VHH binders against Asparagine synthetase domain-containing protein YML096W. Designs and how they scored, part 27

Target 1, 314 residues: Asparagine synthetase domain-containing protein YML096W, of Saccharomyces cerevisiae (q04489r210to523)
Amino acid sequence: YEVTSEIDLNFTSLSEVSKNLYAVLRDSVKKRVESIHPRHIENSPIAVLFSGGIDCSVIVALICEVLQENDYKCGKPVIELLNVSFENPRTGLFPSDTPDRKLSINSAKTLQNLYPNVDIKLVEVDVPYDEYLKWKPFVINLMYPKQTEMDLSIAIAFFFASRGRGFLTSLNGERTPYQRHGIVLFSGLGADELYGGYHKFANKPPHELVEELTRQINNIYDRNLNRDDKVIAHNGVEVRYPFLDEYVIKLSTAEIPINFKVNKLILRKVASQYLKLDGISSEPKRAIQFGAKSAKMTKDGNKHGTDLLKENRN
Key: E = the ipSAE of ESMFold2; O = the ipSAE of OpenDDE; V2 = 0.75 times the mean of E and O plus 0.25 times the DockQ between their complexes.

## First folded at step 8 (VHH)

Design za21 (from b03 with G33A T97A D99E E106D S112P S115Y; framework vhh_brivekimig_d4)
Fold by ESMFold2-Fast, scan of step 8:
Structure za21 (fold): chain B 314 residues (1-314), chain A 126 residues (1-126)
Amino acid sequence: as target 1 above (314 residues)
Amino acid sequence: EVQLVESGGGVVQPGGSLRLSCAASGFTFSSYAMSWVRQAPGKGPEWVSSISGSGGYTLYADSVKGRFTISRDNSKNTLYLQMNSLRPEDTALYYCAKEFSYGYEDSLYGTPLDYSSQGTLVTVSS
């Protein structure tokens, strides 16, 4: 794929491009949802890797729209939002203390209010330090050949998310243990590469942005898919990637002006205009709080997050 | 675009004090947690201290707790490390680091720090 260098400074095409993107994203989600469960019978839960950010929230909203097209005889269809947070016993940081957990709670509440006919469960996947230590070597082996500290941080988060052991918090604050039941997991992979989600892209000239986004999307399989498929599949789930649909990629690369990709403008427009996610689409980017992995990378002698982790196993 | 420039290092006697600064640019400073990482000659890097984006939460390595204080001024996009009661073991190149997010999922708990800066040298010697 080749990302278009077209620029639309007057935003005359924004409304039509947003409408077209909404349509192809919805179709992408629909065909992936409809491959899971039969029409007009009991619905199996669908799981979503959930950070509370716009990428996954758009996917959740589209899943809700698709699910609402069907009549269900056994209550409301269920969506499991899997939100991971790590305990750091050295610093006293609990999973509940992370800014991203707070963002996920707020975004889940927004989605629950928008879609009362869908049972949206925020599964708070708290990772105790002893569980992290227990599974870290196993995840390193599963992610082979991707063995950088950066890849480990992503893989271990996906590993615990896909395991899906966590808690549900009721309106009165009571927390009850919960285990994921959905065997199909939706991921927001591809949105940052298609719509310019990385912070480093915000100030790039258009020609450099075109080159960088083209590089990112064409390298996505080698960088992300191979690693994540291995880690997630181990926990007995099958991953769906709505943003990596052929029609979504073709529209996103060929028909969206490059200036609509600054800070995911086009995706935020779709979220606001078509999905009523105004609060989520305007959320500032959140700082990720320190976990056990950040402290560990320093002790392991790694200077950069991209360095190999060979020393972690003699 | 993203730039981190450290300063304030120097030569100091044991028991002395130094204040390190890190000038940040090219990103929304208050939206990111910041850290100090050091590397002694011939040794691997060691995490020293971290501070949340708002400044409301701070963390310290056991080796520096009670002696070092991390702080930030979001109006000046500047990170600080106040180092007191310095010891020969504190001799190292000190790096300023920003939390780094990857474009796979919006939230990656425990995402590694990006410390691609030049650093500032601190030497504690009599």
Scores: ipSAE 0.000, ipTM 0.142, lowest interface PAE 13.6, mean pLDDT 73

Design za22 (from b03 with G53S T97A G103S E105D S107T L108I T111L L113F S115Y; framework vhh_brivekimig_d4)
Fold by ESMFold2-Fast, scan of step 8:
Structure za22 (fold): chain B 314 residues (1-314), chain A 126 residues (1-126)
Amino acid sequence: as target 1 above (314 residues)
Amino acid sequence: EVQLVESGGGVVQPGGSLRLSCAASGFTFSSYGMSWVRQAPGKGPEWVSSISSSGGYTLYADSVKGRFTISRDNSKNTLYLQMNSLRPEDTALYYCAKDFSYSYDETIYGLSFDYSSQGTLVTVSS
C-alpha cells in the first residue's frame, strides 16, 4: 500500500470524503457481520473490544446500523462491549478509576441512547493484581517471539478483555457477574495506522507522516496482528478487523488527503456527521495499555515500552 | 482569529527569482510550524515546503528541492519562500498554512483547512 501525499485545503472536500469513508466502512462491517453463521447471531451476541474511544465506537455504531436491517422476533440483538481495566498497585488505582473505564461508561450510554433497538451490554472486565500475576507467565509464553514490556502490557489487556469475564452494572449501582457469550469479536485495529492516531505522529510534518503511515500499514501483520491473534484466539473467539478491509485500506491510503489524517480528523468527521457520535468524536486518543493501566504495574521507573522482558523480578 | 496574508507574487521569466512573504497574526507564531502550499490552474493543491517553529528543521517537495528556500523571522511573525530558477510548471497560486495544534495530552501537527487567505499568484512565462 502507498499512502498519498495529496493535501486538500477545501473544507467541503472533507465532508465528501467523509461520506465515502462512511459508506466503505459500513460495507466492511456489513460483510463481517453477515459472514457470521446465522445460528451464532441468533444464539450468541457480537462482542467488541471497547475502550470508549472513537475507533471502537464507530465500529459499534456501524454494527448497530447493520443489525437494525434485520427483523429479530426473539427480542433485541445483543452486543457485548468488553472493557478491560487493571488494579495498579504502583499508582494505587482500582479498575473503576482508569481513564478507559470512565470513558467506556459514558460512550456506552451514548450508544445505548442512539440504538434503543439493540441490547448493548457494557461488560466491565476488572483485573485484580493477583489475577494479573497468576496469568502473566502464560501470556508471556503465548506472545512469543514478542518480548518487550510494551508487547506484554498490550497482550495482557487483550487476553483479559477477550476472556470476557466481568460485571454488568445496573442503574441502581448493582454489579452482577457476566461471562462473554459472543464467539465473534470486533476490533478497531488499523484506525491509528490509517488515520494518524498515535502520539508519535504528533511532531511529524506532512511529508514524514506519509512515510510513517505507509510503514505502519504495510507492517501491521508483523507488528500487531500476529501478537494479537495469538492472544485473542486462545480464548476461543474469531476476530474481525473492519478497518483492515481491502476496500477501506485502498480508499484510506490512496484517496484521503494526508492533512485529513491529523488527529484522525476524517474518522471524527464520519462519527459526528453520519453516526451522531459528537460527544465521543471529541475525545483525545489513548493507547489501550495506558487507558486500562496495564503498563508499568511495578515501581520500576526505568522500564520503557521497548525494554525487554526480564526473566525474574529485580 | 488566525490571519495569514501572502504577498510577493508576480510575473517572471523562466530562470528568474521571486521571494514570497506571509504575515501572520492572531496566534503565537513562534509556537507553530508553517508550510507553503500551491495550486496550479486546473490542478489540486500541492505541498511545497515546511519549516519547524524554531526554524531549525526544513522540508521540501522533490520538485522544488535545491531551488526554493523556506525561512522565518519569529520576531516579525513572517514566513518566507525564496524561489530561484523558476520554471513554467511553478506557475500557481501560493498559500501559507499554519500547522494544526490541539490542546490535548498529545499534540498533532497538520495543515490548516481554512481557505480565508487569498494567496499570492506566481506566473512564470516567456
Scores: ipSAE 0.000, ipTM 0.188, lowest interface PAE 14.7, mean pLDDT 76

Design za23 (from b03 with T97A S101Q L108R T111L S115Y; framework vhh_brivekimig_d4; at its last look DockQ between E and O 0.01; V2 from the best seeds 0.00; counts 0 for: pae O 12.8 > 2, unsure alone 61.8 < 65, grease 26.3 > 24.2, placed apart)
Fold by OpenDDE, look of step 11:
Structure za23 (fold): chain B 314 residues (1-314), chain A 126 residues (1-126)
Amino acid sequence: as target 1 above (314 residues)
Amino acid sequence: EVQLVESGGGVVQPGGSLRLSCAASGFTFSSYGMSWVRQAPGKGPEWVSSISGSGGYTLYADSVKGRFTISRDNSKNTLYLQMNSLRPEDTALYYCAKDFQYGYEESRYGLSLDYSSQGTLVTVSS
């Protein structure tokens, strides 16, 4: 894919482009939802890897729209939002203290309010440090040949999130254990790569942004999916990536001006214009390892994300 | 209606310091990132700094990095910009903007600008 270097300085095409993006995203989600229902009625819940950010929130909203349109007569459809958070002894944070957890709670509430006819469940996947340590070697093996600390931080977050073992919190604050039922998970992967969602992109001039986004989207299968799919698949689930739909990618790369791909401007426009998601926290999305605080879990503060994992030769 | 009111501008000598404030109303302040932008005479708007809703994330233009500090008090619905080591080139009208929003009134280079204030003038001169 080639990312366009076109700049719309006056944003004259923003409305039209956002309309088109909404349409293609909706279709992408619709296609994927309909592939699940009614074929897997017994597994009726749809799960979403959910950080509370705009990417996954847009997906949830679109899923809700599709579900509402299909008038599923079998009761209130269920969506499971899987939010993972780690106890991190280095940072001193508990799972409930992580940015993604806080964001996810707020975003979930917003979505619940927007779509009262859908049973949206925020599954709080808390990962104690001991459990992290227990599964760490296993995850390292799963993510092979990826071998960096960064890879581990990401992979292990997806591993636990997709496992879907967590808690539901009631309105009164009561927490009950909950296990994910959905076997098809939706991911917002691709949105950052398509629409410049990473913090490191924020200050890049247009020409550099074009190069970077081109690299990101073309490398997403090798860099991200190969790792993520392995660890997620272990949990007996499959992942759908609406943003990685061929039409979405084509439109996004070739037809969206580059200046609309700063801090996910175009996606935010879609969210506000078509999905009424204005109430969702506009905090910049953090990569999952930072949001869930799975990065640098060891007390060794000198580790970098690019460092190779030291084989604990037990 | 979104309201943003800037204050704290003034005349300072090179090397001086100023602290700008922006009082926000009409929206859930903590839910939105905020930004400072400035416009020098005869020049277009320039992005200065941004801060996330929670305040945990900050960004700076290269031109102000190390000199300016953006902060916010969500309990007071107020955005701040501490400007140190001011230079003549920092002379501009400074605007507070609701950034990282879904709605866009004005955008430049992908930055969302939503502000309703007249800005606060910062003049750095000898």
Scores: ipSAE 0.000, ipTM 0.249, lowest interface PAE 12.8, mean pLDDT 84
Fold by ESMFold2-Fast, scan of step 8:
Structure za23 (fold): chain B 314 residues (1-314), chain A 126 residues (1-126)
Amino acid sequence: as target 1 above (314 residues)
Amino acid sequence: EVQLVESGGGVVQPGGSLRLSCAASGFTFSSYGMSWVRQAPGKGPEWVSSISGSGGYTLYADSVKGRFTISRDNSKNTLYLQMNSLRPEDTALYYCAKDFQYGYEESRYGLSLDYSSQGTLVTVSS
């Protein structure tokens, strides 16, 4: 793939391109929802990896639009938003204090208000530190051949999120245990690589952004997908990646001017213009390990993200 | 089961035009991208063109860009290929193909014949 270096200062073009992106992204989601046997949708929820950010929220809204095309005899279709959050003794944070948990609560409420004909459940997956320590060796073996501290912090977050043991919190604050039922899990992987969502992109000039996004999208299988699939699939779920649809990738790389990707402008335009998600945060996405606080969990929290795990260090 | 029935092929002189059709059934047509693939005598399959499920995005091989137009009518479950300025090298069996997947989330644009029918023959006389 080659990311276009085109710059377009005509904001009428932004609306036209956002219409095309909405169309191919909706097609991508619809295809993936309809690949699920109808019996599974009626009797089993659809699960979504959820941080409350714009990427996953756009996916949830599109799933809701697709589900609303059907009339279900079993009542409302169910979407399970799986939000993971770690107790981090190094920082003193509890799961309720993480950036992703706070954003997820607000974004889930927005989606629930927009789609009352869909039963949207925010599943708060809290990971106590002792539970992290118990499963850490297992996840290290599962993510092989990935061996860095960064890979572990990401893999462990996806492992616990996809396991899906958490709580539902009522409007009055009461929490009840809940277990994921959905066997198909949607992921927002690809949005940051296509639309420039990481913090490091915020201050890059357009020509450097083109080079970086080109590198990231062409390396996504080796860098992200291979690792994530091993960890998530272990919990018995099939993952769907709407942003990695070939039409979505080709339109996003070849036809979206680079300046429309600053701070995910094009994706925010789709969200506000077509999905009524203008209230959801436009801040650059935190990587899951930072938003969920699975990074740097021990007193040795001075480890660099590229450092090899202790077993491979002298 | 997925069924695809192509039609519209024939014999035409260089510079002429033909319109191919593909009637689809057995799946939710509007949810899937569709492709045209051709196979010339003695050669392997060559991808020609693809269209997204909604029809909002189209792709063309360099060899046909500007001459061929892919379109679809989702109300009739029909895919079309308008072929203009035909050349002898366009002579081939033309197949329509449903967007396909290999293992987890792998898909390709019309290089597989898994969802194609028997095809429709296009012959461009010298």
Scores: ipSAE 0.091, ipTM 0.551, lowest interface PAE 5.5, mean pLDDT 79
Fold by ESMFold2, look of step 11:
Structure za23 (fold): chain B 314 residues (1-314), chain A 126 residues (1-126)
Amino acid sequence: as target 1 above (314 residues)
Amino acid sequence: EVQLVESGGGVVQPGGSLRLSCAASGFTFSSYGMSWVRQAPGKGPEWVSSISGSGGYTLYADSVKGRFTISRDNSKNTLYLQMNSLRPEDTALYYCAKDFQYGYEESRYGLSLDYSSQGTLVTVSS
């Protein structure tokens, strides 16, 4: 794939581009839901890696829309939102107190209110530091020869999510132990690479952003295959990646102006305009302002050293 | 730039002892947990031991419990591994590692294992 260098300075195509992205994302999710055997949907939940952020919230909303257009024979369909939160011994935060958990609780409430005919369960998978340390080397071994921090961070979260031991928390704060039942797990992997979600991308001039996003999306297939196959084998999970659908990637790389791919602007527009996720998508548009305003060859960011070497590594 | 420099490896007989050191710079050492990881020839990485930022919490792989002791000196930015009763299966390249932040969205957690150090070789043979 090649990411387009087209720039739409006045955002005149934003609404049309967001409409097209919504359509291909919906089709991607639809085929990945409908390829699940109906007996599994009726007897097993669909699971989603859920951070409460925009990527996974868009996926959950699209799954709910697909489920609502189908006529299921028993009860509400069930979605398990798997929020993995790690104890952080550096800050002293317990898993239940982390910013990711708090965001996930709020985003899950938004989704539950939007889709009352789907049983959306927030599964709080708490990982104490000693449990993380116990399994960390096992996961590192599973993903060999891959060993980047990004691969490990995703793989360790997949490992605990796919194991699926957690809690459901009632409105009064009482927690009930819960074991994941869904064998199909949806992941938002790809959104950062397609729509400029990494912090380090926010300050790049357009031509560097084109090069970086092109490199990122072309490398993701090799990394994804090796890491995810081994997690799937260990825990029996089928992982689906709607953002990595061939038509989603083709549209996203070739037809979305590069300036819509700063801080996931285009994905936030889809979420707001088509999915009623305004509260989750309400981030300021500062990334576009900062990107257009920042000097292209400056030392913006880290003041402690080798910004040129960092830029060369990226 | 984060730097981790291991030392103290060498060749020892079975039953011997070694003390590994890891000098850290480029980050606030006491704010991060630290780990020792080893990699035997032809195998993937194996976690050995970890210690919290304050030093108050330690963990060990079952294979090294009772033989290895992890410690740190936050005033010297140095991590240690005391290795006693060494066995041939302890032969490996030993790395220290700074704990990384967790999450599904990398933009919130910015460290990569690609910044890993060279390691220090421990060989246990007769």
Scores: ipSAE 0.000, ipTM 0.240, lowest interface PAE 12.1, mean pLDDT 75
ESMFold2 (binder alone), look of step 11: mean pLDDT 77; pTM 0.791

Design za24 (from b03 with S52T T97A K98R G103D E105G S107T Y109W S112P L113F S115Y; framework vhh_brivekimig_d4)
Fold by ESMFold2-Fast, scan of step 8:
Structure za24 (fold): chain B 314 residues (1-314), chain A 126 residues (1-126)
Amino acid sequence: as target 1 above (314 residues)
Amino acid sequence: EVQLVESGGGVVQPGGSLRLSCAASGFTFSSYGMSWVRQAPGKGPEWVSSITGSGGYTLYADSVKGRFTISRDNSKNTLYLQMNSLRPEDTALYYCARDFSYDYGETLWGTPFDYSSQGTLVTVSS
């Protein structure tokens, strides 16, 4: 694929492009929902890898729109939002304390309020540090030949999400164990590569952004096949990637002006204008991009998520 | 309520020295790694240095190695950056930041700081 370098400084095409993107994203979600075993009409759960951010929230809203086209006589259709949060003993953060968990709670509430005819369950998948350490070597082996720390971070999150063991928190704060029932997992992967979501894209001029997004989208297929399919399939689920639909990719690369991809502008416009996700679409950036990792940094702090894993060395 | 308050910025001649301080409150300071990040006029943010919660390990950008020293005093909840042999290209707004991003899962990836200060200006000019 080749990302267009076209620039629309007057934003004259924004309305038309947003409308077209909404249409192809909705079609992408629709065909993937409809490809689920015929029992989806009988209120079979659909699982979604959920961080509370704009990418996955757009997918959830589109799934809800598609599900609302059907008459369900056996109760409300169920969506399981799988929110993975890790204990980090070095920083003192517990799963309940992470910004992503707090964001997921608020975004899930927004979606539940918008779609009362869908039973949206926020499944809080808490990963204690000892569980992470126990399963880390196994996940590293499953994702071979991929060996970067970024690949591990994504793979381990997908592993625990696809296991689907978590909790539902009631209004009075009581937590009840819950196990995922959905056999199909929707993921927001591809949105960062199509719409400029990675921190490293911050403050890049248009010509550099074109080159980076072109590189990212062309590299995504190998990563997904070797990482996500192996890790997630081990737990008995199939993954769906609505953003990697051929029509979504074609429109997003060929017909969206590059300046509409700064801070995911085009995706945020779709979310606010067509999906009523105003609060989520206005979310500020959480962090400033820099060349170092978090508190568990390796000795080579100038390497990013592409660092090779030491555990795989002889 | 997390709060980071910086001090120590100013104007200095090339070859001079400055010491930046960051006073932290509202969290268990010793449990978090801390970083210094700078942004020069018209440029994007650049990571400068990081220190682990215990102070046992430090990292530096190649551009400042041998000239800058990061340190912390956990008894005072304060982070420091000692800047020696300052150059005109060191001119920037300097930010104190609390590390958050973990290398464990996708939901935490790409969030290197969960809180930063207002920044303090360092100008190196003749």
Scores: ipSAE 0.000, ipTM 0.110, lowest interface PAE 18.3, mean pLDDT 73

Design zb01 (from b03, 20 letters changed; framework vhh_6fv0_2)
Fold by ESMFold2-Fast, scan of step 8:
Structure zb01 (fold): chain B 314 residues (1-314), chain A 126 residues (1-126)
Amino acid sequence: as target 1 above (314 residues)
Amino acid sequence: QVQLQESGGGLVQPGGSLRLSCAASGFTFSSYGMYWVRQAPEKGLEWVSTISGSGGYTYYKDSVKGRFTVSRDNAKNTLYLQMNSLKPEDAAQYYCAKDFSYGYEESLYGLSLDYRGQGTQVTVSS
């Protein structure tokens, strides 16, 4: 793929491009939801890797729109929002204190209010530090050939999220244990690479942004998907990547002016204009390992994220 | 524009072997997971095997594990299924299918069957 270097300084194409992106992205989600066996929808919810951010919230909203097109005689369809949060003794943060957990609670409430005919469950996956230490060697083995501390932080977050063992919190604060039932898991992977979501992109000149996004999207399999597939698949789920749909990628790389990808402008426009996610569309992006606080969980805070992991197989 | 062309099917005796091929065009082959699925007469589509875009990950239906091997040649845009120790219950029309997205899926629920070819018939009889 080649990301276009076209610039639209007057924003004359913004409305048309955002409408086209909404349509193609909705079709991408619809294809993936409608291919799920009816028995699974009725007896097994749809799961979503959920940080509360714009990427996954757009996917949840589109799933809700698609689900609402059908009459569910067995009651409301169920969506499980899997939100992972780590106890981090180095920073003193508890799972309840992470940026992703706080954002996820607010975003889930927004989605529940917008889609009352869908049973949206926020599954709070809390990871105690001793549980992290127990499973760390296993995840290191699963993520091979990826061997950096950064890859471990991301992989361990996805491992616990996809395992789906957490809690539901009621309006009065009561927490009840919950286990994921959905075997189909939607991921927002690809949105950062298509729409410029990483903080390092904020001050890039257009030519550097074109080069960087082109590199990111063409390397997504080796950089992210290879690792994520291993840890998620081990927990018995089937992953769907709506942003990596061929038609979504084609439109996003060829037809969206590069300046519409600064601070995810185009995706935020779709979220606010077509999905009524005004509050969520204003939230800043965090990578899952930083928002969930799975990065730098060792007391040695001087470890670089790209440093190779020591093998622990003895 | 996605085109998938299966070949290599035929009549084989129980215990025999066949190698199926699928020639792909119209998309970036190495970017997509590929599937082998089959359909016996009067039965639904059944997932048989999955291979990731890189070929680094392969998955199989329990009943074919140890007998079937999926592989791909990304330079030739070709997917393969080596079938050994064939049983009568393996007789079916075999299709290759393109994944919707990058990555791995264990079942047909995420697949677009519109991206499958015409298939190749496998018959197992004496």
Scores: ipSAE 0.000, ipTM 0.127, lowest interface PAE 18.3, mean pLDDT 74

Design zb02 (from b03, 22 letters changed; framework vhh_6fv0_2)
Fold by ESMFold2-Fast, scan of step 8:
Structure zb02 (fold): chain B 314 residues (1-314), chain A 126 residues (1-126)
Amino acid sequence: as target 1 above (314 residues)
Amino acid sequence: QVQLQESGGGLVQPGGSLRLSCAASGFTFSSYGMYWVRQAPEKGLEWVSTIRGSGGYTYYKDSVKGRFTVSRDNAKNTLYLQMNSLKPEDAAQYYCAKDFSYGYEESLYGFPLDYRGQGTQVTVSS
């Protein structure tokens, strides 16, 4: 794919392109939801990797819109929002203290209020440090050939999130154990590569952004998909990537002016204008390993993300 | 138009083997990833295995690792699933499916149902 370098200073064009993006994203989600028989949705919830941020929240809202098109005979359809959070002894943070957990609680409430006819469950996947240590060697083996500390921190977050063993918290604060039942898992992967979500893209001039986004989207398999798919697949789920839909990629690369991608402007516009996610659309993007606090968990906490792992692999 | 035709299913005893085939037409076979999915009577569709367009990368559901092998013959537009050491829980209708991404692979574990074939039945019983 070739990302367009076109710059458009017409504010009317932003609204028109936002409407078109909303339509193709909704169709992308619809195709993936419609692959599940209505009776199976009632018996098998849909799961979503959830940080509370804009990418996954847009996907949840679109899933809700699609689910509401169908007449389900037995009660409300169920969506499981899988939010992972780590006990981090280096920083003294508990899972309840992580940025992604706090954002996820607020974003889940927003989505629950917008879609009362969908049973949206926030599954709080808390990872004790002892569980992290137990599964770390296993995840290192699964993520091969990725070998950096950064890749491990991302892979282990996805491993525990997709495993889906956590808690539901009631309005009075009572926590009940819960296990993911959904066999289909939606991921927001691709949004950062299409719309400039990584911190290094913040405030980049348009001509530099073209080169970076072109590189990112053309290398998404090597950078993200290969690692994430191996780790998530181990937990027996069918992962879906609505942002990597052929039509979404084609529209996003060929037809969205590059200046509409500065600070994810186009995606934030879709979220606020078409999905009523105004509060969520203003939040800054965090990579999962930083929001969930899976990075730098040992006494060697000042290691760089590019440092190679020191464990032997079998 | 895209067409997929599965074959090779049948009745086999526990511990037995079967080789499934999927004949594909209507698209440039080598440009797309392919996957096998199955549906048991009491369950929804379940992802089993994926193979990328080049054949260079394969992925498996945890419960079938070491027992199943996915492969493809791009010259013949045919996808295969070699199933060894079959267990009763492997009994299902098996479908092949096409990734609908060109140049990029859609989710390795997701699939559009309108691109799957009629399926081939695998029964495991004594």
Scores: ipSAE 0.000, ipTM 0.114, lowest interface PAE 18.2, mean pLDDT 76

